# VH-VL binders against Putative dimethylsulfoniopropionate lyase DddL (dddL), part 45

Target 1, 232 residues: Putative dimethylsulfoniopropionate lyase DddL (dddL), of Cereibacter sphaeroides (q3j6l0)
Amino acid sequence: MHSLSERVEQLRLNDCPDWLYLLHEFDALYRQGSDGGSRPIRTHRKRVRDSLALIVEANPAVNDRPPEVKPVTAHLGRALDLGERGAVQGMSRALARVAGRLTWEYGYEKVPKALARKYAYCEILGPRGPICAERLILGFVLFAPSTTYPQHSHKDIEESYISVAGAWSENDAAVHAPGSLILNRPGLEHRITTGDLSPCLLAYAWTGSEERLNQPGMKLSSPRKARIEKGI
Below, E stands for the ipSAE of ESMFold2; O stands for the ipSAE of OpenDDE; V2 stands for 0.75 times the mean of E and O plus 0.25 times the DockQ between their complexes.

## First folded at step 16 (VH-VL; framework fv_dalutrafusp)

Design I05 (from G06 with heavy chain S102Q; at its last look DockQ between E and O 0.48; V2 from the best seeds 0.00; counts 0 for: pae E 2.8 > 2)
Fold by OpenDDE, look of step 16:
Structure I05 (fold): chain C 232 residues (1-232), chain A 119 residues (1-119), chain B 107 residues (1-107)
Amino acid sequence: as target 1 above (232 residues)
Amino acid sequence: EVQLVQSGAEVKKPGESLKISCKASGYSFTSYWINWVRQMPGKGLEWMGRIYPGDSDTNYAGKFKDQVTISADKSISTAYLQWSSLKASDTAMYYCAKLWDQWSYFDYWGQGTLVTVSS
Amino acid sequence: DIQMTQSPSSLSASVGDRVTITCRASQDIWYYLNWYQQKPGKAPKLLIYDADNLETGVPSRFSGSGSGTDFTFTISSLQPEDIATYYCQQYDNRPWTFGQGTKVEIK
């Protein structure tokens, strides 16, 4: 009796309608709205859309990762509820369908204790996402109320946030609402703060080549004193 | 206006050392990569390497690794390309170029520095 | 290293002619391709970025298309000032590499 080892066929994106739906919502996010007259923003949005289109067309492998939660995920329900009432309600609904399948992570070897309870991210599409991609990363960042995400930057990676739920600020420059897009060009130092009333949910995109995105080098910036001492 | 101004033409002999410069202006020098591109006479363009002046991070193409040194002085917004020992094969035009971001296209170029190495 | 192959190496056309240059990458580079113009005795100038985006200030007669491995650069109506060598450049992976160039002349 030759045990027909049932070749578990690799799932692909077209076999996963919920993931595909979520990706369509990402496409919509980066398609809608104004560029605010910004060439970098326009270019980035186009890059995200074009990359996503190529990835979807390629029908990539989908490898579900074990779900993992972080303390901050206690706020996910509220964040999703808030998102459904906002300008990007479609994204919130799409995310809710796969909420139980998300792998929430810190991205750092050492996370400050205060941040460990108030922050996490999940990759949806990318080298480490359930949806396999090498030249684009899509995911979500979740913050608890009253969170300060430390100053950091990304080398050779362009990052954007699109607000899904909650109010937040970057570099104390403005208060962002659902639907707002914030671009962090490579090397730009940025710090994130959230309000004290509600959690904040951000969709994020990283653009770059395979080489860049496979080694994102997530590091927090050194304190000012340390930088001064280093002559930076 | 963004400008990259390179040092003048050089005529050298094999074995001599050389350091050429690229002075940047009109933008935050420490926030963008400066690249060096070689063009041998009558030939195409070759990316040599780059430097991020903010932290002096450098990358080299394999062909040029250990053959040249790229450096920068952020105090005077100047990038450098240097050889410890020139060869006749180093005869070329050398361009510095700024990246628009950190990984895409060269939006500004220096005027080039011609280096001639002959016995 | 990613090899970029341009075709043709040189061409001569009349004013007003449509000029087409192709660039092929040795591997899939998506849209991570730029086109530069280098006039005699001058530094290269960016014309097209990300395969099909016209740089600001560049005449509309210039265009780019393609993705993956095959790319095309087009001058819809060749002008005397377009005499130059044109280069494609990939930025998918370091080292960044250029095509060998296409010399464009006017008859």
Scores: ipSAE 0.573, ipTM 0.834, lowest interface PAE 1.4, mean pLDDT 92
Fold by ESMFold2, look of step 16:
Formats: structure tokens, C-alpha cells, sequence
Structure I05 (fold): chain C 232 residues (1-232), chain A 119 residues (1-119), chain B 107 residues (1-107)
């Protein structure tokens, strides 16, 4: 047998311009928008941006992750098309460049059958990669139309969502349009309900203690029964 | 608006038990960690530990593990710091505090409880 | 445990002087650092959060900078009411730890 193996250099972020450009769009997403009177939102935006800047400066490792699809990913093309025509078109275009390399997962150890065909998420940056980081997690969640998704808050994690495409509501409150940021803070129960005519794509960020973000099994470990309200 | 009101000063002898309190108001008591911080006379600040009143989860600095007990009664929005057997070296000012941290955006301290332990 | 080392442990300066206090962490804590002011008989008061953000109601002569392991706290023009002990405090990893304090006095 003939082998020509050689030592392959570890890929790093600066070797991967399409990943780097996607991170630039995350920075833009958290930089742009109302400075509002909300101190929690303003502080969260700054934390995400400062964390991302530190990570990018460090030129972190980029790990291959096997591409993985889920039933909901059949909606990704439509979601990207909708996002490209909206307020956050740069994000949608940058995501499209890496779409074939994404590893779509479920946020549950045991996925409820009602959700198995209607949602999935992918991590872009975080402890599991592809862009390696310990103190920030960035990614996307994709929903089919007419989806109710129970989300958990964690006492040491702060989570935000920014719409890329589609309409959604939080705890049956006002419909959230593309470009808006919603902060999911500790101690509050949260539920996402998506519109009935198009898929919904959200960008997300998790900030929190390094200990908590790196914990194995950081998923919905004890799902709360989804609550279906009239009108969703 | 937010207040952390601590119980009054205590004078104790070595070997006695003590439970001091911190009553919270003006925010959701069960949604945030509440911390205890020691300051020995003329010394700096030492974080002792914290409790999440919503589920009673506790964390202690190693120095204070098994030396004190942190607890809370969420029905009256009150956190506690407790010794089963005081030592003279426990003489200090004790603060309860909601500290600025990775998932919250306010910082408030109680007025302090002076504990004096002497023969 | 993350050790926080402040320098100097005490200082004396004239009204109007620029005062600088440094804080070094024993490991990388990113920007998870707060600065507190404590006057005798009073609880600590947060001045600067997340390394460089001024708390509401704190005079603009106070500022902070740094990330990683090296942090700086500055009073641009010392005032008589700034006599206090100042502490840095990290909240990156448990246990939360404070620097040993820097006592600031007027000459």
C-alpha cells in the first residue's frame, strides 16, 4: 500500500474567510439597532460584541464538523431568500456561503415528536465549534411555519435572539420582525411561536460563565411541556 | 427601589450559634443569586458564597465550605448566613449583596451586620 | 482560585492629581472585572462594571480600562470626596475574588 500522508496544519479563523465574514455579520447585527432606554439590552449587545472581538483577535481554531441536516432544514433555502430581502440581508448572504457546512442539531437530549420535524439549531461559534470559543456561543435556530417551541432560561446564562427572517412572538407577546432583538434573561419562562405562512430563522447568542457554557449536555435537559395558547 | 436590609449587630461568645438575615425588596428575589461577603476588621473583602433562592442552589468559596450555611426563605424574601459554632476569628462585618455578574445588570449591598465574637 | 493583585496598596495624592490603580489577575478573566469604592463604615459601591463601563450616577472623572489580566482604574482629577479604599473584583470564575484594596488619601 502507498501512503502520502502529511501533517495537516490546524485551520484557524483567518484561514477561513467565509466563517470570518459570517462573524462580521454577527458583529454588525449586535452593533446596529436602537440604543433604546433598555440597560439590559444595551449591556448585552456590548458583551456579545466585546466577546466576539476578543475571540476574532485571538484567531481561534476552526474544527471540521460533519455536515448534518434535519427535517426542518428543507425550509432553509426559503428562510435565506426571505432574509436576503429584509433588514439583515448581509447576514443571510454570509450564512448562505457556509450553508452546506452546517451541523444542524436538536436542543433536547430527547426530542419531543411534535418538534422533531419543526426545528433545529446550528452552532457557529462556541465550545463545540466550528469556530472554537469558551465564553460565547453564536448560532442560528430554524423553525418551520406554525411552530411552538418551549425555551428554557438558565440561571447563569443570558440568551438573545435576533430575527433574520420570518415573524414570531415570545410568550404570546407582540410579533417580532426581522432585525429586532429579544433578551431571554434568567428566571423567566419563554416560549417562541412562529407565523403560519413562512419559516422563521433566528440568530442567537449565549453569554454566561465559562463553566456553564462548557458544560456537556448544555441543551434542554428537562423539557417543560409546551404551552399552546389560543391564536398560535 | 431595591433594598437589602440586614439584621442588627451581634455580640456572641465562642461556641454559640448565630443566624443573621438579609431581607430583599424591590426586585424578584427568586430570580437572582444573593451573595455573602465578609470583611474582617481592617481587612479587605472576601466572597463567602451565594444562593439562588428560586431553587436553593448554593455555592461556597472553599475557605467557607462547611464553616457556614447559606439559606433562603423565599416566602419572605429573606436570605440567611448561619454558624453552628462561632469562633473568635469570625469577628467581622458581613454583607449580603446582589452583585453585578455575567447575567444581571444591577449591584446592591446590604448595610452590613457586625458580628463580634469574644470571650 | 483567581488571585487579584492591586497596586499600590495605598497612596497619597493632592486634590486635582491623576490617580492610577492597577489590578492584575492570575489568569485571563477577559472583561469580567468590577471596581468598587468603599468609605469607612459603609458598604462598597460599584463604580465601574465590566472593566470600562461607568455606573449610573458616578462622576466622569472615574474610568477603567484593560482586559485579560491587566486592568487600570483612574481618577482623572482627585477630589476630597474620593478618599476611600478601592477594590477590583473578578466575576469570571468562582469563587469571586477581590483585590486586597488600595487606600487613597489626600496629601
Amino acid sequence: as target 1 above (232 residues)
Amino acid sequence: EVQLVQSGAEVKKPGESLKISCKASGYSFTSYWINWVRQMPGKGLEWMGRIYPGDSDTNYAGKFKDQVTISADKSISTAYLQWSSLKASDTAMYYCAKLWDQWSYFDYWGQGTLVTVSS
Amino acid sequence: DIQMTQSPSSLSASVGDRVTITCRASQDIWYYLNWYQQKPGKAPKLLIYDADNLETGVPSRFSGSGSGTDFTFTISSLQPEDIATYYCQQYDNRPWTFGQGTKVEIK
Scores: ipSAE 0.529, ipTM 0.799, lowest interface PAE 2.8, mean pLDDT 85
ESMFold2 (binder alone), look of step 16: mean pLDDT 93; pTM 0.948

Design I06 (from G06 with heavy chain R50Y; at its last look DockQ between E and O 0.57; V2 from the best seeds 0.00; counts 0 for: pae O 6.2 > 2)
Fold by OpenDDE, look of step 16:
Structure I06 (fold): chain C 232 residues (1-232), chain A 119 residues (1-119), chain B 107 residues (1-107)
Amino acid sequence: as target 1 above (232 residues)
Amino acid sequence: EVQLVQSGAEVKKPGESLKISCKASGYSFTSYWINWVRQMPGKGLEWMGYIYPGDSDTNYAGKFKDQVTISADKSISTAYLQWSSLKASDTAMYYCAKLWDSWSYFDYWGQGTLVTVSS
Amino acid sequence: DIQMTQSPSSLSASVGDRVTITCRASQDIWYYLNWYQQKPGKAPKLLIYDADNLETGVPSRFSGSGSGTDFTFTISSLQPEDIATYYCQQYDNRPWTFGQGTKVEIK
């Protein structure tokens, strides 16, 4: 009885319509709207779109990760509902289809207790995502109401947030609404705050070298006092 | 307008120390990386390393590690490249260049500093 | 280190000619490639970034294409002011490396 070891065929993106749909929504998200006259934003959007197009065309492997939830995911339902009413409703709907398949993570070895209840992210596409990619990361960040995400920066990684649901601020500079794009250049220090009324859901993209994206080195910045003491 | 202005040409002997400068203007000096690129006579371009003036973070190509020191003075928006002991093989044009961000491309270049090391 | 190989090392063409330079990477560098122009006695100048994006202020006769390991730089109509050495540069992995350069001359 030759046990026909059923070669479990590797799933690919074209075999996963819900994931493909979500990626199309990412594409649309980064195609729509104005660059606000910003060359860095224009360049970043182009990078994301071009990278995504190449990745999709290559029909990458899809490896579903075990779903994981975090305390903040209790707010996901409301965030999705809010998103469906906003400028990026397509993204919210697409995300909702795969919501039960998401692996929510902290990204840090040590997460402050307060943050552990109010924050999580999930990678959709990337080195650690269900959709395999080496030079682009796409995912979502979820914040509970009244959240302060500590100051941090990303070395050699360019990051963008596109608001899906809720209101939030970065570096106390503006209040961002659904559809708004915020670019964080490599090395730019940024802090995120959310309002008291609703959760905040952000789509995010990271661009960088394969090496760096595989080892992003997520670290919180030193407190201001420590920086002052260091003369920074 | 963004400008990188480098110090003048240097003529040195082997064993001498040297520090050349790159003064930046027209942008936030502490927010972008300054790189040094070597070009030996009649040869191509070689990335040596960079400094982020904001926190003085440095990175060197392996070939230049421990051979040179890259530093910066934020107070005067100036980056430096220095040798403790020059060799004849250090004869080259040295360019400072600004990165668009922490990676990508060099969008602005200094005019170059010619260093000649001869006995 | 990633090696960048340019071809040819030098070329001579007439004004108005189409000039093509190739750059090959020793490994897949995606589209993380830039092209620089260096005129005699001058610093390099960025012409193309991310393989195919024309830098602001650069004439449209310059273009780039390619991805992965093979890249092409093109001057659609060579002008006298284009006499220079051209370099490709990868930024996929440090140390960043340049091609050996292509010297472009006019006949």
Scores: ipSAE 0.016, ipTM 0.627, lowest interface PAE 6.2, mean pLDDT 91
Fold by ESMFold2, look of step 16:
Structure I06 (fold): chain C 232 residues (1-232), chain A 119 residues (1-119), chain B 107 residues (1-107)
Amino acid sequence: as target 1 above (232 residues)
Amino acid sequence: EVQLVQSGAEVKKPGESLKISCKASGYSFTSYWINWVRQMPGKGLEWMGYIYPGDSDTNYAGKFKDQVTISADKSISTAYLQWSSLKASDTAMYYCAKLWDSWSYFDYWGQGTLVTVSS
Amino acid sequence: DIQMTQSPSSLSASVGDRVTITCRASQDIWYYLNWYQQKPGKAPKLLIYDADNLETGVPSRFSGSGSGTDFTFTISSLQPEDIATYYCQQYDNRPWTFGQGTKVEIK
């Protein structure tokens, strides 16, 4: 027998329309936009979309995570306002509906003091939830104005960022608008610099094997160690 | 442009040691996994393991763990496969191969090194 | 380890015939499957990646489909130069494993 007072249904994605609609916006974000003739970007976009479709079809578990904020999240409202006025307004609106439920965190544990007040990320889908998945990680990174964030390649995963709100540049050479993508592959390094008047919100995706995405401490890319050592 | 050039064919006796090489060019050697694939005479393909030359991280298929050693020398962009004591059952063609990305498929292959182990 | 089982092990067909090879994975591997062609004495060559994407420079008579555990590889009109052994290969989980191969010959 069992105690009826202790039974609760495991929440699943189809029970959570605001999460489901946010995932629909991720699909749209990776479906639209240019690959610029880049086979790696085209392949990555397709992998994210195909993986997401398989996950959504499986109606995965949704596990609550306690909401958490970081200093940078004071900028979230402004970032969402900017996103609503831009090319990816559907994403911004969908994210706004779950904004109070987000768990903001830092990547690896060594974040420079100055950068700790200027960025954070939240996972939406992945091994750590709230939407459970083993072979895809989706989330958001929020930057304060006037932020430089160094990137490095990963040996076991494929990672991308797509702009949702705000202006940013890569290696001080090109301004990336909403919908633009950076693909972080071996031998391809990026430095993200945000404008000085507004925050910047990026969507991210990691594709990789289940064994690599499920490893403890494997999350968003950390700042480069050499730049951390120099106090940037 | 991308090339993987393997050392030449080897004829050895059981119990001898052997180290075969795979020299890479045309890409950032330290940024991509280098794999070894065995093909026994008349048989299919078997992944043996790989190394990430940037940090020497290795992984082996279980049947090859403790049977071979995979290594790399970053200064000359060369990966190695070595045996401390060859067996007749090690007679095979051995390929090195580069991943196109971090984990998905082999886009460039070496020409193969035939290893023959006989008395 | 994920076992990959190809069917048939060999086949013989006429020029112009449609050829179909199947590959079954012992567990759900999503779309993490590739197809390689190997001619005698040569290294394998990638034809299809991620189940259904044609590699650059590969003739359009080659195609792949499937997801999960069941995959197919098709040559729509067999040509003399297609005599080879074809392998499926999964990359979902280490060790990467190949099917046993399907040898394709011309009658």
Scores: ipSAE 0.659, ipTM 0.836, lowest interface PAE 1.7, mean pLDDT 86
ESMFold2 (binder alone), look of step 16: mean pLDDT 92; pTM 0.921

Design I07 (from G06 with light chain N93S; at its last look DockQ between E and O 0.71; V2 from the best seeds 0.68)
Fold by ESMFold2, look of step 16:
Structure I07 (fold): chain C 232 residues (1-232), chain A 119 residues (1-119), chain B 107 residues (1-107)
Amino acid sequence: as target 1 above (232 residues)
Amino acid sequence: EVQLVQSGAEVKKPGESLKISCKASGYSFTSYWINWVRQMPGKGLEWMGRIYPGDSDTNYAGKFKDQVTISADKSISTAYLQWSSLKASDTAMYYCAKLWDSWSYFDYWGQGTLVTVSS
Amino acid sequence: DIQMTQSPSSLSASVGDRVTITCRASQDIWYYLNWYQQKPGKAPKLLIYDADNLETGVPSRFSGSGSGTDFTFTISSLQPEDIATYYCQQYDSRPWTFGQGTKVEIK
């Protein structure tokens, strides 16, 4: 009869240790090789780490997203097992602790049916949450074995992928080891091709204008159009 | 290596039209924003707007919206800044500039085009 | 629009002096700030990007610091070739805006 007024407290990052520890692993992942690599790679790594530090200091909101799976997520357990055996095992362990809470999605306006079975993204930090931020996006992309994924530069966005688990190549070049980074800069196209036997898990980061990060999109070139474009 | 070469100085009268150019070389023209920056005599730098030549996407600073037109011809790697009717207050140096990446800072600048508008 | 306010508008200093220029943003822009040098009759040249990173080939006497709304540009030991006007510029949101400029002269 004398009901207490119910108040839902906004969860914040410091209330969510499993999310916070996952962000610590992102910082560690982007700290690796800080003295090496090209100037664009060093600059990008520093931007990701500096942006993440500013976000963590602000103790941002954490908002639940409904968990969602995609066909490729059947491979997640194997990818995490592979990551635990490699140089970035801390990342795999931290991701495993939140795996059941992930919202796997597609980042394209329209997704070809064949590709829809072979990849998906999940955002960890960004405008859509669960860790809310406007000026940085962090997440994971998971690929099935034998997957080819076109990667194109974006207006107002710089993005990177760092290997967590699995074998993959960039433009038919060597298999990349855990901790290896690909930087998607303007004027460069990257084609990610995963190995035949195991799934591939990459961490990703997007830096760029707040406007673009709030509504990021991936331009997917058709296989036929992309070949004609590259062949010219 | 990377070059932005602008058209030469212009002396014009109020009411005349003008189109100045910025020819790019040494990089993928369609993959980077080209920006225009104004500097009035004795004054600082003002960002006017930009174009992404790959799809002709354009953005303008509010004070320059509808005062100029920014365009590009990707077949000759050239960006343009255009007035339909010049004013004396358009007297300035105009620079084109390319971003180092998709967003952050201008790593290459054209040499500038001086536009003088007087009766 | 984000307003960028530089101080001072001009200064005169002796060779070897430490020169400090400040730039204040009207809102929090994180580290999204660059510093340019413009010599008379020349296009601007980038010196410092992302508040504190020295561009390749720029002498180490130049430095930058700050985040949020308050930023500082320093020449640790002024040289004759440093006579120029210096501009800060934010790239946090469009329209991108520059400070009013600081003219540095040798006295």
Scores: ipSAE 0.641, ipTM 0.828, lowest interface PAE 1.9, mean pLDDT 86
Fold by OpenDDE, look of step 16:
Structure I07 (fold): chain C 232 residues (1-232), chain A 119 residues (1-119), chain B 107 residues (1-107)
Amino acid sequence: as target 1 above (232 residues)
Amino acid sequence: EVQLVQSGAEVKKPGESLKISCKASGYSFTSYWINWVRQMPGKGLEWMGRIYPGDSDTNYAGKFKDQVTISADKSISTAYLQWSSLKASDTAMYYCAKLWDSWSYFDYWGQGTLVTVSS
Amino acid sequence: DIQMTQSPSSLSASVGDRVTITCRASQDIWYYLNWYQQKPGKAPKLLIYDADNLETGVPSRFSGSGSGTDFTFTISSLQPEDIATYYCQQYDSRPWTFGQGTKVEIK
């Protein structure tokens, strides 16, 4: 009785229409709208799109991760509902199709208690995503209402947020609406705050070297160190 | 306007130590990588290494590891390249260059420092 | 280390000619390629970044194309001021490496 070891064929992106649909929505997000006259934003958007196109063309492996939820995911339903009413409704719908397959994480070894209930992220595409990629990371960040995400920076990684749902601010500079893109250049310190009425859902992209994206080294900045380094 | 101004030409003997400088202006010095690139006479460009002045993080190409030291003084927005003991083979033009981001292209260059090592 | 091979090593062309330089990477580097111009006695200057993006202030006669392993740099109409050595540079992985350069001269 030759046990036909059923070679579980590796799923690829083309075998996963829901994931592919979601990636198309990411592409649309980074194609849509103005660069605001910003060269860094234009360059970043193009890099994300070009990288994504190359990845999709390569038909990467898809390895579903065990779904994991965090306390903040209780707000995901509302965030998705809000997103469907906004400028990026396609993204919200696409995300909803795979919502039960998401692996929500903190990204830190130690998360403050207050943040643990109000924050989580999930990687869709990347070294740790279900969609395997080495040179781009795509995912989502979810915040509960009235959240303060502590000041941090990403060394050697360029980050963008595109608002899907809810209102939020970075560095107290502006209130961002669905469709808004915020670029965080490497090393830029940023803090995120959310409003008290609704959860906030952000699509995010990380660009950087393959080496760095595989080891992003997420660290929260100490407020004291930032002041001392600025000589203020 | 972004500028990188390097120290003047150096003429040295083998075995001597040398430290050349690259002074940056027109941007946040601590927020961008400074790189050193070697160009031997009549030859191409070789990336040597880089420093992030904000935290003094450094990376070297394998060929130049332990051969040179890259450093920075953020108080005066200056990056340095130094040798403990020069060799004749160190004769070259040395450029400092700023990265646009952390990994892609050099958007600004210093004018170069010619180092001549001759017995 | 990723090796970058430029071709040709040198060329001579007339004013107004189309000039093409190629760069081949030893491995797939996607679009992680830049082109620099170095005039005699001067520092290199960025012309093209990310394979096909023209740097601000660079004349439109310069262009880049390609992805993966094969890249092309083009001067659509060679001008006297274009006398220089041109270098491709990959930034897919450290150490960053340059092509050997292409010296462009005018007949």
Scores: ipSAE 0.704, ipTM 0.873, lowest interface PAE 1.0, mean pLDDT 93
ESMFold2 (binder alone), look of step 16: mean pLDDT 93; pTM 0.948

